# VH-VL binders against o75368: the designs that were tried, part 1

Every score and structure here is a prediction.

Target 1, 113 residues: o75368
Amino acid sequence: VIRVYIASSSGSTAIKKKQQDVLGFLEANKIGFEEKDIAANEENRKWMRENVPENSRPATGYPLPPQIFNESQYRGDYDAFFEARENNAVYAFLGLTAPPGSKEAEVQAKQQA
Structure headers, positions and changes below count from the first letter of each chain, unless a header shows other numbers; antibody chains aren't numbered by Kabat.
F, E and O stand for the ipSAE by ESMFold2-Fast, ESMFold2 and OpenDDE, each averaged over both directions (binder to target, target to binder). V2 = 0.75 x the mean of E and O + 0.25 x the DockQ between their complexes.
[cut] marks letters that were taken out.

## First folded at step 1 (VH-VL)

Design o01 (framework fv_ogalvibart)
Fold by ESMFold2-Fast, scan of step 1:
Structure o01 (fold): chain C 113 residues (1-113), chain A 121 residues (1-121), chain B 107 residues (1-107)
Amino acid sequence: as target 1 above (113 residues)
Amino acid sequence: QVQLVESGGGVVQPGRSLRLSCAASGFTFSSYGMHWVRQAPGKGLEWVAVISYDGSNKYYADSVTGRFTISRDNSKNTLYLQMNSLRAEDTAVYYCAKDLYGSGSYYFDYWGQGTLVTVSS
Amino acid sequence: DIQMTQSPSTLSASVGDRVTITCRASQSISSWLAWFQQKPGKAPKLLIYKASSLESGVPSRFSGSGSGTEFTLTISSLQPDDFATYYCQQYNSYSYTFGQGTKVEIK
């Protein structure tokens, strides 16, 4: 199960747009997921902060939502998601098998010369 | 307890076909992705194919693409590998393995005992 | 694809020895690495996942460490049941790959 850590009460327009972009993609492609709201739930906030890998943490402050996991496996933040989407590799990014006949499945089947 | 039992291996001539089966028990088969992994005599492990929990998504290693077909029957808790146009380099013990997730995470928590396929004249 | 290289390819050890096996990835795989044990004539068995998490039922003498490109499997005090071949596997990237294996033999 895909889990997306978000902040429902974020005052940042950028964060809200990034969250909606991730959730909208999952919903449009009928990928099952759970939302984990860190705005009011301290347990969700603490878990997210403790489980984002060191190399993915900002030099100062805390990891910002959205943060994406498959079960307890960290998949990435919005920048990682955006890059995966640009490269038609979102299913691989999420740890899922791309649908047969999709552009991603086609790209993944090919070896670059 | 989780059990995976492979069958269908044997000695076949190059260019022939063979179908492997894997009977699963001890877990909700329809909820997990399944893999085939092979091991040539005296060599290491090589991933072959994966199928998602519902059979809608399939993926293959380049070495077998176009020749092998993975499938499953969730009503019978059985995984299959149809192997066509067999080559000497396909000689290996074939294992079925359970994925940790319902999709192709490629992370294996349980393996069958394996079935030997020998391709020789 | 990501190449996984194990060292040593073989090692000879005695019961009670501390055994260390290294696995190197050709590029960073974060912590997405599993270790498997395979005894002659048997299927592989999962020992460790996510680089350092011990699988349920696996003896505590087994431990894993590392991140990025260098990973280590340690057996703190080798037992007779531990003579086997050990494989690392990365599951960070789409083209999933195993190391070539490390055979732990009786000295």
Scores: ipSAE 0.000, ipTM 0.490, lowest interface PAE 16.8, mean pLDDT 81

Design o02 (framework fv_ogalvibart)
Fold by ESMFold2-Fast, scan of step 1:
Structure o02 (fold): chain C 113 residues (1-113), chain A 121 residues (1-121), chain B 107 residues (1-107)
Amino acid sequence: as target 1 above (113 residues)
Amino acid sequence: QVQLVESGGGVVQPGRSLRLSCAASGFTFSSYGMHWVRQAPGKGLEWVAVIWYDGSNKYYADSVTGRFTISRDNSKNTLYLQMNSLRAEDTAVYYCARDEYDFWSGYFDYWGQGTLVTVSS
Amino acid sequence: DIQMTQSPSTLSASVGDRVTITCRASQSISSWLAWFQQKPGKAPKLLIYDASSLESGVPSRFSGSGSGTEFTLTISSLQPDDFATYYCQQYNSYPYTFGQGTKVEIK
């Protein structure tokens, strides 16, 4: 299941817009996901910090929401999501099978051949 | 009734050390990132350093990296700036400033009154 | 480092005038820009954040606009209390940087 770590009470416009963009895409494409709020929940905050890989951390050294996982497998942050979206590779980015007949499914099939 | 009060400024010789304090009141100090910003006499503002709400992340301007250390004591609602190897160009009014939220937002909604540091021989 | 350049460095205006101050970033900072007012001998005061959001308690005569590399602070009807130096600040990336400041003088 796709899990998105978010901060519900964040006052940062950047964080809010990035969160809305990710969640909106998942909802629009009927991809099931679970929100993990780090704003008030200490366990969610700790888990996110421990499980975002060091080489995926920003220059500041601290990961910011949204952070995307498939089960416990790290998939990426907003920048990685945005790049996958531009490359029409979001299902692969999420670790999911692209819908039948889509261009992404066609590209994936050709790469496996 | 948010209040930030800096202290510890004064006149100091080049090469010496000085520690600034910023006492916070009127809000939950442990929930906010904190910054130091300085202003040389007659000049503009220069960002110096940041520390996140829990002390987990710190970043510094290149001009002070290796010489200054930002820290906080959430049990005492106090922010610190340890300044080592002081130079004449560090002469400035030093302000502490509050970032908004648990996370770094990048802009400063409240500032202290400032404390003057003069580095001269 | 991202350089912030303000224009003009100094301006003179009369009470009631519309005043416009510009801020230019050396590279795109999206909307991650704040405006501050500083009066002589005082700490800076936040006016605008996220390029166009008015801080609580700030008079509505102040407004901000812009995105990317070009930003503007406008005072629609200058008041005597607005004599001050104004600074823009980017928070797109570390290190944070300020513009050099714009002094607003009452004619």
Scores: ipSAE 0.015, ipTM 0.577, lowest interface PAE 7.1, mean pLDDT 84

Design o03 (framework fv_ogalvibart)
Fold by ESMFold2-Fast, scan of step 1:
Structure o03 (fold): chain C 113 residues (1-113), chain A 119 residues (1-119), chain B 107 residues (1-107)
Amino acid sequence: as target 1 above (113 residues)
Amino acid sequence: QVQLVESGGGVVQPGRSLRLSCAASGFTFSSYAMHWVRQAPGKGLEWVAVISYDGSNKYYADSVTGRFTISRDNSKNTLYLQMNSLRAEDTAVYYCARDSYEWLPFDYWGQGTLVTVSS
Amino acid sequence: DIQMTQSPSTLSASVGDRVTITCRASQSISSWLAWFQQKPGKAPKLLIYKASSLESGVPSRFSGSGSGTEFTLTISSLQPDDFATYYCQQYDSYPWTFGQGTKVEIK
């Protein structure tokens, strides 16, 4: 299960837009996911903090939402998601199998040995 | 250049109220959680309160719960601490400090403002 | 609440000495511990975060170690600028709590 750590009441328009971009993509492609709100829930905030790898921490300090996991496996932040989307590699980024016949499935097939 | 400047401290009688302000500059204030930390004369540091970057989440030390209210105005880059029902035990230098979601705590502090509660 | 206890409360040292300060948590805090330096009349300054990560601009003579419940701050060769009070702080869970402080003073 894909889990997206978000801040539902963020005062940052950039963070809100990034969250909606991620959630909108998942909804549009009918990918199941759970929202984990860090704005009101200290446990979600703590879990995200502990499970985002140190080498994935931004130069500005703490990881900012959205942060994306498949179960407990870290997948990336918004920048990683955006790059994956530009490269038609979002299913691979999420740790999922691309749907048969999709553009991403074709790209994955071409990258095989 | 990151700057945090506290103001509003002074001498007040027990049971009265006082409001502290912290003016932030040199960074995107709305992207950082903000804290109040106090230090009684000659004593150690005591965490008082935190407010999330968007103001939706707040947590308080038990010693101030129900009496103090933390707030922020991101349009003015200002953090506030409303202190009601002040006690002699609240006498301290009050610092504002920033962090980023509890990963890099208090990387910048203000100079502090002294609050003295005496009869 | 998580209680933080520092040892020693006061330490006398000379320039060039290796100084070690210990901090103990009443329960496991993983690596969510920071060290701060405070000079008289000044605000505290962050030295180390996540137990062992050196903050930018902090001299390399400062180092941190430990995890779980026992943590150490080391100053490898004490300089005149290092006579100050040092505090550890856990940020594993709210309320955030500080140790009582360790004063490093001239021998």
Scores: ipSAE 0.007, ipTM 0.585, lowest interface PAE 9.0, mean pLDDT 85

Design o04 (framework fv_ogalvibart)
Fold by ESMFold2-Fast, scan of step 1:
Structure o04 (fold): chain C 113 residues (1-113), chain A 121 residues (1-121), chain B 107 residues (1-107)
Amino acid sequence: as target 1 above (113 residues)
Amino acid sequence: QVQLVESGGGVVQPGRSLRLSCAASGFTFSDYGMHWVRQAPGKGLEWVAVISYDGSNKYYADSVTGRFTISRDNSKNTLYLQMNSLRAEDTAVYYCARETYYDSSGYFDYWGQGTLVTVSS
Amino acid sequence: DIQMTQSPSTLSASVGDRVTITCRASQSISSWLAWFQQKPGKAPKLLIYKASSLESGVPSRFSGSGSGTEFTLTISSLQPDDFATYYCQQYNSYPLTFGQGTKVEIK
């Protein structure tokens, strides 16, 4: 299950836009996901902070939403998601198999061979 | 431990300017949006202004728009409020406040002690 | 702007009492409401966020409920340390707005 850690009460337009971009993509492509709200739930905030790898954190310390996981496996932040979209590699980024007939599925099939 | 310490308050005549500072310590200042909230003597709380973690976004209450400017210096862990064209109704204790970790979530987990600004003739 | 109205403006209570404070928004704010406690001469202190979530370190006798336009802060058994002024604050939209405050004083 894809889990997206978001802050529902963020007043930052940049953070809200990034969250909407990620969630909108998942919804448009019929990818099942679970929202984890760090604004209202301290346990979600603590889990996210502890499970974003140190090498994926800002030099200043705290990871900012959105943060993306497949089950408990870290997949990336907004910048990583955006990069995956630019490269037509979002399913691989999420740890999922691309839909049959897609360009990404063709690339994945060739890599497996 | 998280600390916010305001300074710069005082007595000033109408029409003059005053700059408030808020020194932050005990946390990564550049990860948090910051707010100014004021309270007139014997009155309730009034939100004044917000600045995002990187300084790129700012919003103001209508009552201070065009007169007050919020800014920050992340290299010095300091928040500022430049107050111009001060009016008697600006008399208040001014608090700096940290929003929760989510960068501009809109509610405040830590507040400074406040600094009193008195605008009188 | 969203207007926040608290009731009552002042209440007198005794230690051990159940105290209820109400906050009404002029339009729906979903659950985007926080409650703060302020003692004379001190800065406000966060008690509750997202209408019903208790801030870490706040005693369990405090609780919040409500959604939309009607919200309640309850102190189940008032303690001496709880005589203070309480404020609700919406953060659904800017500008951020507070209620006028409810002063809980000794009977």
Scores: ipSAE 0.013, ipTM 0.583, lowest interface PAE 8.4, mean pLDDT 86

Design o05 (framework fv_ogalvibart)
Fold by ESMFold2-Fast, scan of step 1:
Structure o05 (fold): chain C 113 residues (1-113), chain A 120 residues (1-120), chain B 107 residues (1-107)
Amino acid sequence: as target 1 above (113 residues)
Amino acid sequence: QVQLVESGGGVVQPGRSLRLSCAASGFTFSSYGMHWVRQAPGKGLEWVAVIWYDGSNKYYADSVTGRFTISRDNSKNTLYLQMNSLRAEDTAVYYCARDYGDYEGYFDYWGQGTLVTVSS
Amino acid sequence: DIQMTQSPSTLSASVGDRVTITCRASQSISSWLAWFQQKPGKAPKLLIYKASSLESGVPSRFSGSGSGTEFTLTISSLQPDDFATYYCQQYNSYSWTFGQGTKVEIK
């Protein structure tokens, strides 16, 4: 199951837009996910901080939402998601199988041929 | 020049209400989460409440839950704390403080404080 | 809630001394700790965030270290302006909690 750690409100409009972009993509593509609000739940905030790899943190060291996991496996932050989306590799990025007939499935099929 | 100025403190009887204000200037108020922190005479600091940049999320210390309400008016650059059912143990200097990142939770700027005394 | 305990509660020191204040968390808070200075009748002032990051405008004689459950604030050469009460604050877990404070008094 895909879990997205977000802050339900943000001191940054950039972060709010990034969160909406990730969640909007998942909803538009009917990908099941759980929203983990770090603002409303201290356990979610603590878990996210402990499980985001050091090299995925900004200079301040605090991991900023959105942060994406498949179960307990870290998948990436917004920059990683954006890159995956541009490369038609979002399902692979999330650790999921691309649905038949999708652009990603077509790219994967052409690569094998 | 970040500046926070509290007002509204005073002497009030137990069971009454009081509303505190915090006027912000020198930064984009609507982009920052805000906190209230209090300090009883001769005691340490106690976090009271937080409100997110757009007012969408609010959290309270257990000691004030159900009695205090935090709010903000971004058009006026003002933070509020509505204090109901005041108790003697609510006597304190109340500070407003700016949250650096809304999620980071450390307080980079503080106001001068306003004294609230709850006594008969 | 995470309990923050400071040691000592009070210390006496002379100008030029190296002063160390300790803060302990009841459970791991990683590096999510800030230090504040408060002078009588004044608001607290942020000194250090994320355990060891010096806030802009704070003199370099202040430094922080530690992670997990034990943290220290060090003043390398105490100045007259440094006689104050110091507080640690954790921001790893809701609700935010402060230590009880350490008062640095003139010897």
Scores: ipSAE 0.014, ipTM 0.570, lowest interface PAE 7.8, mean pLDDT 85

Design o06 (framework fv_ogalvibart)
Fold by ESMFold2-Fast, scan of step 1:
Structure o06 (fold): chain C 113 residues (1-113), chain A 117 residues (1-117), chain B 107 residues (1-107)
Amino acid sequence: as target 1 above (113 residues)
Amino acid sequence: QVQLVESGGGVVQPGRSLRLSCAASGFTFSSYAMHWVRQAPGKGLEWVAVISYDGSNKYYADSVTGRFTISRDNSKNTLYLQMNSLRAEDTAVYYCARGDYEYFDYWGQGTLVTVSS
Amino acid sequence: DIQMTQSPSTLSASVGDRVTITCRASQSISSWLAWFQQKPGKAPKLLIYDASSLESGVPSRFSGSGSGTEFTLTISSLQPDDFATYYCQQYNSYPYTFGQGTKVEIK
């Protein structure tokens, strides 16, 4: 299952917009996910900090929401998600199989050849 | 500018109660978790309690669990610490601190609580 | 609970000296560590967060390093304003815990 770590109390307009963009995409495409609020739940915050790879941490050393996982496998942050959307590769980015007939499914089929 | 001002400290007898307040200004109070940290005279820092931005989650140090209650009023930009069943070992300067998501970036000046018979 | 141990507990130094304070966590805290400076009668002041990130307005002579369980705070050239007590603090998990403090005093 797709898990999206977000901060419901973020005072950052940028973070809020990025969170809504990710969650809105998942909802619009009927992709099942769990929302993990790090502002309201310390265990969610601790887990996110421990499981975002060291090489994916920003220069500040502080992973900012949204952070995306499939089960316990790290998939990426907003920038990675946005790039995947621009490249019609969101399902691959999430570790999922693209719906049959989509442009992304065609790309995935070619990669499996 | 960010400012935190504690009040309510004083001298109190063991077993009694006292309520501390922390008035916040210069930032959106309702967007931050808030903490209480104390320091006994001549000793180091000890974390006491935290409250989430909306008041829905609270955590306490074992030493104060069941006796202290943290609360906030976002409409008044004020943090509270209700201290019941006070003990001599609760004697300390109590600081409120802003949790900048991950760490304490701003502290108040502190208010002294002395528990003595 | 995660125990934070600082060393030394007290050090004597002269202006211009390079000062190093260490902090050890009883279990891995990744980089979730802050350093604070406290002067007598004053509230603690944040110096460093995320083990090595310098807080805005803090002089560049202060630096932090380390990850996991071993951390250091370094003052490259001690100034008169730096005689104070320094605390490390982990924010990896509740309860948040501080080291016992290191007092930097005049030699």
Scores: ipSAE 0.014, ipTM 0.595, lowest interface PAE 7.7, mean pLDDT 85

Design o07 (framework fv_ogalvibart)
Fold by ESMFold2-Fast, scan of step 1:
Formats: sequence, C-alpha cells, structure tokens
Structure o07 (fold): chain C 113 residues (1-113), chain A 121 residues (1-121), chain B 107 residues (1-107)
Amino acid sequence: as target 1 above (113 residues)
Amino acid sequence: QVQLVESGGGVVQPGRSLRLSCAASGFTFSNYGMHWVRQAPGKGLEWVAVIWYDGSNEYYADSVTGRFTISRDNSKNTLYLQMNSLRAEDTAVYYCARDLGYSSEWYFDLWGQGTLVTVSS
Amino acid sequence: DIQMTQSPSTLSASVGDRVTITCRASQSISSWLAWFQQKPGKAPKLLIYKASSLESGVPSRFSGSGSGTEFTLTISSLQPDDFATYYCQQYNSYSYTFGQGTKVEIK
C-alpha cells in the first residue's frame, strides 16, 4: 500500500501545494494510499524521521513532507515524485506495475525486452 | 435515512447561469467525495465533475471545463454546481452522487433523485 | 478519455431467461467497473462494483465478471422487476465514462 506522510497544519504554502500534487495524482489515477499526518501525530513524525534514508535527509536533519513509501520501502520526496512524473515513470517510482495499455506500461515493456 | 436531494433546476436561456444544490443527510458528508452526473432527455449518463471529501481538489469533464464550477460546504452538508455560459446541450437531469474520496473505492453507492435543467432559446 | 461500449443496445427477453450484457473498455481498467440499473423517471441504482462485487440488497441473480477490457453482467433468471436500462461505468481514471446503455425489454 502507498503511504504519504503529510503535515495537515503546515504554515508553508509550498509544502501544502506539494502534498496536494502528490495526493491529487494518486487519487486521479485510483492508486490506493494512506495519509500519515505528522502535524498532530508524534508517532507518525518519529517514524518518518527514522525511515527516510540518510542520503535523502536535508541539511536540517529532519525530512519535510510529503514523503512517499510503498509499505515500509522509501520511494522518495516531492522532487523525486516530480521527476518521475516528467519522465512518465510514476508507477515504477512508486514500486507498482503500470496499468496495461498506459504509456508507462509501453515504456516498461520495451525496457524489459 | 441516508439521502441526497438536489434543487435549483429550472428553465434558462442560453448564455445565462444557474446554481444547483445537493443537500446531504443521514451520513458524515465530509467523509465522501461528491460528483455530478447528468442525463439528457432520452439519452445515457454523462459524468460532469467531482470534488474531494475535503474540497481540496476538483476534476471536470471536458464538455464543461471553464464553464462549470463544483464546490461544497461541509459545515452545511451541501454540494454545489455553478453553471455559467449555459448551452442547449447542457439540458439534462442533473444527479448528485457520492463515493469514498480517500481510497480506490470511488463507485457511486448513493444518488439523488435529480433536478431538471432546461436550456432553451 | 476511456471509451465504454455496451452490447447489445437493446434485447428482448422473457421472465426466467438468462440475460447477458457485455461492456468493453478502449484500454485496461483493471477491475474498476460498476454496473447500474435505471428505470424510467428514476435515478440509477448500483448493482455491482469492482467488476464482480454484489452491492448490499441486490438480488443474487445479478452477477458480474471480467477484468481488463471485457466485462459481463449476467441476470441468471430474469424477473419482471428487471426490465430496465443497464449501464456500465469505469472509475479507473477521471474522466469517468459510462457505456451507452442496454435496454432490456419484455419479449
């Protein structure tokens, strides 16, 4: 299952827009997901901090939402998601099989051959 | 009783505007995504628009993009459709319908009874 | 947009008949398909969701099958209450699209 760590009470317009961009893509494409709110839930905040890989942590040491996981496997932050969208590789980025007949599925099939 | 009730339909001239409402009762309205679906007289069903459970995102059919605006007021348990620049082709019974806006279970399990909009010159 | 095509557009049947309606998608929609029944002057009623799941309160004579691009709605033994128009609908992607409808008429 795809898990997206978000901050519901973020004062940052940039963070709010990035969160809605990720959630909007998942919802528009019928990809099931769970929202994990770090704003009010300390357990979610702690888990996100501990499970974002070292090389993906910012200079402050605390990763900023949105952060994307498939189950417990880290997939990336907003920048990684955005790049995947530009390359028509979002399903691969999420660790999912692209739907048959989609443009991404055609690319994946050619790469596998 | 779980129900949706549409209102605001009527007869209008081309180029005019009309606002439809859909009043929800018997369930927690803010937990559900809401849609508008229309049906022209003697024709099939056509999806019009969706708004997410929290009002944070909307999508529209190409035929209405730029003319119609979907909105909701969760404090009033009410869904709206603002219809601008109406055309004869918009003549239809307009239904509101709910789905789950937070998961992949986005099928329509509840519909209103519809409100008729007639655009005539 | 994903195009949904139903066949037949109309069919005539007798009470007790097995009725089959087919719905085809222009691209794969996995199992994200619902079936609706509509009677004159009434709102559509959900029968089947996720291609094969029967909605609560719907008689067991209704069943759905299929995945990908070809789907079927079956009424195992047609009853008088079943003469209506039936629509398939994909909810895999926005914009949602419906088939053109199949009218089940009395023979």
Scores: ipSAE 0.000, ipTM 0.541, lowest interface PAE 16.9, mean pLDDT 84

Design o08 (framework fv_ogalvibart)
Fold by ESMFold2-Fast, scan of step 1:
Structure o08 (fold): chain C 113 residues (1-113), chain A 122 residues (1-122), chain B 107 residues (1-107)
Amino acid sequence: as target 1 above (113 residues)
Amino acid sequence: QVQLVESGGGVVQPGRSLRLSCAASGFTFSSYGMHWVRQAPGKGLEWVAVISYDGSNKYYADSVTGRFTISRDNSKNTLYLQMNSLRAEDTAVYYCAKEGYYDILTGYFDYWGQGTLVTVSS
Amino acid sequence: DIQMTQSPSTLSASVGDRVTITCRASQSISSWLAWFQQKPGKAPKLLIYKASSLESGVPSRFSGSGSGTEFTLTISSLQPDDFATYYCQQYDSYSYTFGQGTKVEIK
């Protein structure tokens, strides 16, 4: 299952927009996901901190939401999601099979052939 | 230039109340979590309380839970600590400290005020 | 609560010496550790965050290392301005806890 770590108490319009962009995409494409709030839930915050890879952490301090996982496998942050979206590769980015008839399925089928 | 200035400390008898203030400048106060940290004379640092950027989340050290209340007024760039039922063990210099991250509570303190001394003595 | 223990509690050193201070956590805190310097009558000043990241404006003679439960702060060549008390702090979980402090004094 896809898990998105978010901060419900974020005052940053940029963070709120990024979170909604990710969650909106998943909802619009009927992809099942769990929303993991790090703002008040210490266990969610601790898990996210421990599982975001070192090379994906900011130079200063704490990884910022949204952070995306498939089960326990790190998939990326908003920048990685946005890049995948630009390349019609979001399903691959999430570790999922693109649905038949999608632009991504066409690209994947062509590459496999 | 980030600046935090504490005030309100003084000498008070056990069981009484005192209110501390921390005036912030040089950053967008409403975007950062704020902490209170204390240091008893000749002793180490002890974290006291935290408040999120919007005031919706507050957490306290067990030693002060039920007696101290943290609050903030973002329109005045001011942090407060209301201290009730004071004990001799609350005698300390009280520092306000700023979160290092925009919007996220981490406990990463990048700036501290000069401190204000609270002495609880009979 | 996570207990933080520093070693030594005090050390005497001379200008130019290499100084090492150790900090141990009672349970794993990954890399969520900061180091602070405090001079008498002054507020603490951040030196290092995330175990090894040097805060902007802090001299390069300061360095941090470690992960999990054991961490070190090193001053490669002690300067007169470095005689102070040093504190480690974990920020892995609430409540945030500090070590008891290490006083670096002139020999």
Scores: ipSAE 0.006, ipTM 0.597, lowest interface PAE 9.6, mean pLDDT 85

Design o09 (framework fv_ogalvibart)
Fold by ESMFold2-Fast, scan of step 1:
Structure o09 (fold): chain C 113 residues (1-113), chain A 122 residues (1-122), chain B 107 residues (1-107)
Amino acid sequence: as target 1 above (113 residues)
Amino acid sequence: QVQLVESGGGVVQPGRSLRLSCAASGFTFSSYAMHWVRQAPGKGLEWVAVISYDGSNKYYADSVTGRFTISRDNSKNTLYLQMNSLRAEDTAVYYCARSRYTYSSSYYFDYWGQGTLVTVSS
Amino acid sequence: DIQMTQSPSTLSASVGDRVTITCRASQSISSWLAWFQQKPGKAPKLLIYKASSLESGVPSRFSGSGSGTEFTLTISSLQPDDFATYYCQQYNSYPYTFGQGTKVEIK
């Protein structure tokens, strides 16, 4: 299950657009996900901050949403998502199998064969 | 019951400073972005500034950039606006407002305070 | 900055009338538009968000439509409580900007 940690009430235009980009992509491609709101839920905020790997944290401050997990496995932040999208590797980035007939599915199938 | 109560308004001379406060209650303050919006007497609404839920991100209208500073103290459920170098054009009722976002929605102002009047005059 | 322009600036109407207010954005804002009602001496009240979503507790006679650059607020049957000033607001990008307002007054 893909889980996206977002802040429902961020005033930052950059964060808002990054969150919309991730959630919009998942919905448009019919990828099931759970939205985890760190603004409305302190437990979600604490869990996210504790589970984003140290090397993915900013030098100062806290990790910023969106943060993406598959179950409890960290997948990445917006920058990682954006690069995966540019490389047609979003399903692999999310830890999922790409849909049949896609360019990404073709690459995955060749690696397993 | 969500409540936002502004305070700190008053009459001040041009060039002076004033600090506004907005006391929040009835919701988890630290989970919401907060805004300041002003309205000059008899005029329309003008957005002033925003601060993210944790205070890490801020954005300002060009008319106040360099003069106003938005901040918050989540331990006290209070939003602030520090206004420096005040001008006659800053005369307005200042409202604090909360923004909400959900999946497939956007940041819009769902609750407003009743406002505090700031008058900048000689 | 995105400029928001409302028309008309003032509207005279009678109870029971169908009232339509328009709002135009100087560039596309998708559906990121809210409508507010303001009565003299009071804070604005949210009526509609995301162009067409009715806020909880707002009477069903209020409706919004549009996307991109052209938006409308409709009051299907004007009530005495509806004489007020109405503002559109875009929240697509900073700075957030409001229309100049439309005053709905008694004919």
Scores: ipSAE 0.000, ipTM 0.544, lowest interface PAE 14.0, mean pLDDT 84

Design o10 (framework fv_ogalvibart)
Fold by ESMFold2-Fast, scan of step 1:
Order: structure tokens, then C-alpha cells, then sequence
Structure o10 (fold): chain C 113 residues (1-113), chain A 119 residues (1-119), chain B 107 residues (1-107)
């Protein structure tokens, strides 16, 4: 289960666009996910802040949405998601098996010993 | 490697229309948000419009809302700006720009195309 | 709309000088700010994004800092290629807005 931590009331259009890009991709590809709104729910905000790894946190401040997890395993932020899309590696990025016949499945097959 | 080439600029009378094009190459066009930014002679930069990677969302500067329409054709790797009801204050060099990270920051710009609106 | 104000509008400097340009936002934009360089007759070039991240290929003498409403671009040791106009740009909220520009000219 993919969880995407988002902020529904963000005043930042950049953050809103990033959130829609992630959620839109998941929905278009029929990948099941749960939205975790950190703007409306303090428990979600606390969990996100505690579970983004130290090496993925900004030098100062807190991690910004969207933040992507597969269950409790951290997958990355928007920049990581975008890079995965650019490299046809989104399913691997999410910790999922790419659909048979996809370009990503082809790449994964070629990377196998 | 990344290239953006604008075309369609020229001299046009007030109240008329012009359509600008931006040909993109060297990257997967369909994965990036695209922008139009303009600069009047001797003045600073003014953001004009954005279109998301898939064409699903668009935003405009207040100065052009209702008159300009941004669009894209991902099969042709081309961005467009349809400019209607042109005014003298629309005179500017129009740049297309690629948004870094699917719509953020302008990491690549075209050379610009000059639009002159005069009577 | 978020208004971006740069200071100074013009500065004169010599090669080797440390140059600092300030950009102020009318409301908080977090770190969603970029800096651009523009030379006469040329398109702008991205120098810094996300307030402090140096774009690939940009010389290390350029650096950015700040968050919220106050941001600075610093050129640690001005080179002949650096005489240009510099713009800050917020991409926190649509419409995206630029500062008015700061012209760095030869003293």
C-alpha cells in the first residue's frame, strides 16, 4: 500500500502541483494508494516527520509534502519521484513490480543477472 | 542538448491576434510543465502562463487572463500561446521555458521571439 | 499576488569584489525561489533554485541563501562574465512573479 503525505491547505502552488502529479500518476496507472493529509491531521504530520530518514531531510526545517511511502518504508519526495519517472523506474521507486510489457519491466528484466 | 525554439512573433496591430509556437527537443517533452515568460523592451521579466505536462491544468498572469490561451501538442513536442485582443503593453520578447521538476523553476529557455503591437 | 522586490536596483563593482543582491517577498514563499542571470540580448540563465541549490554547470562563486521572505544571491569574487542583470523569481504560488532585476555593472 502506497501512502502519499500531502497538505490539502498548502498555500504553495508548487507543492499543490507536485501533489497532483504524484496522485495523478498513481490514479492513472491504477496503483492503490492512501492520501495522508498533514494539514488537517497532526498525527499524520508527526508520523511523516518521524519517518522521513535523516539523510532525506533538509539541512534545516522539516520535510515538505509530497512524501511517498510503501507501507512504512520511505520511498522518497517529489524530486525522487520525478527522477524515477524520467528514468522509467517509477514502479521500482515505489517498491512495486512493473506491469508486464511495460518499458520499465523491460529495463528491470535487462538488469537481472 | 535541451533546445527550445520560439517562432511566430512579428508586428501586429492592436486588437488583432497572434499565435506563438515553441519547438522542444533533447528531452521527453510530455514529462515537463512548460511556461511562457515575456520581457518588454528595457524592462524586467514577467511570467505569462504555465501548462502542466499532460495539458490538464493551466494558469495565467492577471494581465493576460481572458485574452491569451496556452496549449501544447505532446505528439509534436510543441508549446503554443494564442494571443487575442493584443494591446500595446503586450509588446515584448516572448520566451518559452521548461519547468524543472515538472513545472518548477525555469532550467532551460528559448532564445525568444519579438512581438510588437503598434498602430 | 506575491510581490518580489530586489535591492539594489543597480550596483557598480570591480572584478574580484564580493557582490550581494537581496530579494524580498511580500509573503512567505518558504524556499521556493530561483535566481537568474541575463546578459544583453540573451535569454535568462538559471543559477540557483530552491533558494540555495546551485544549478549544474554554474560556477561555485555563486551562492544563494534565505528562506521565508528574505533571500540573498552572493557572488564571492566577481568575474568579467558576471556583469549582467540578475532576477529573483518565486514559484511558491501562481501567478509566479519576478523581482524587478538588479544590474551589476563595471565600476
Amino acid sequence: as target 1 above (113 residues)
Amino acid sequence: QVQLVESGGGVVQPGRSLRLSCAASGFTFSRYGMHWVRQAPGKGLEWVAVIWYDGSNKYYADSVTGRFTISRDNSKNTLYLQMNSLRAEDTAVYYCARGKYSGYDFDYWGQGTLVTVSS
Amino acid sequence: DIQMTQSPSTLSASVGDRVTITCRASQSISSWLAWFQQKPGKAPKLLIYKASSLESGVPSRFSGSGSGTEFTLTISSLQPDDFATYYCQQYNSYPWTFGQGTKVEIK
Scores: ipSAE 0.000, ipTM 0.528, lowest interface PAE 15.5, mean pLDDT 83

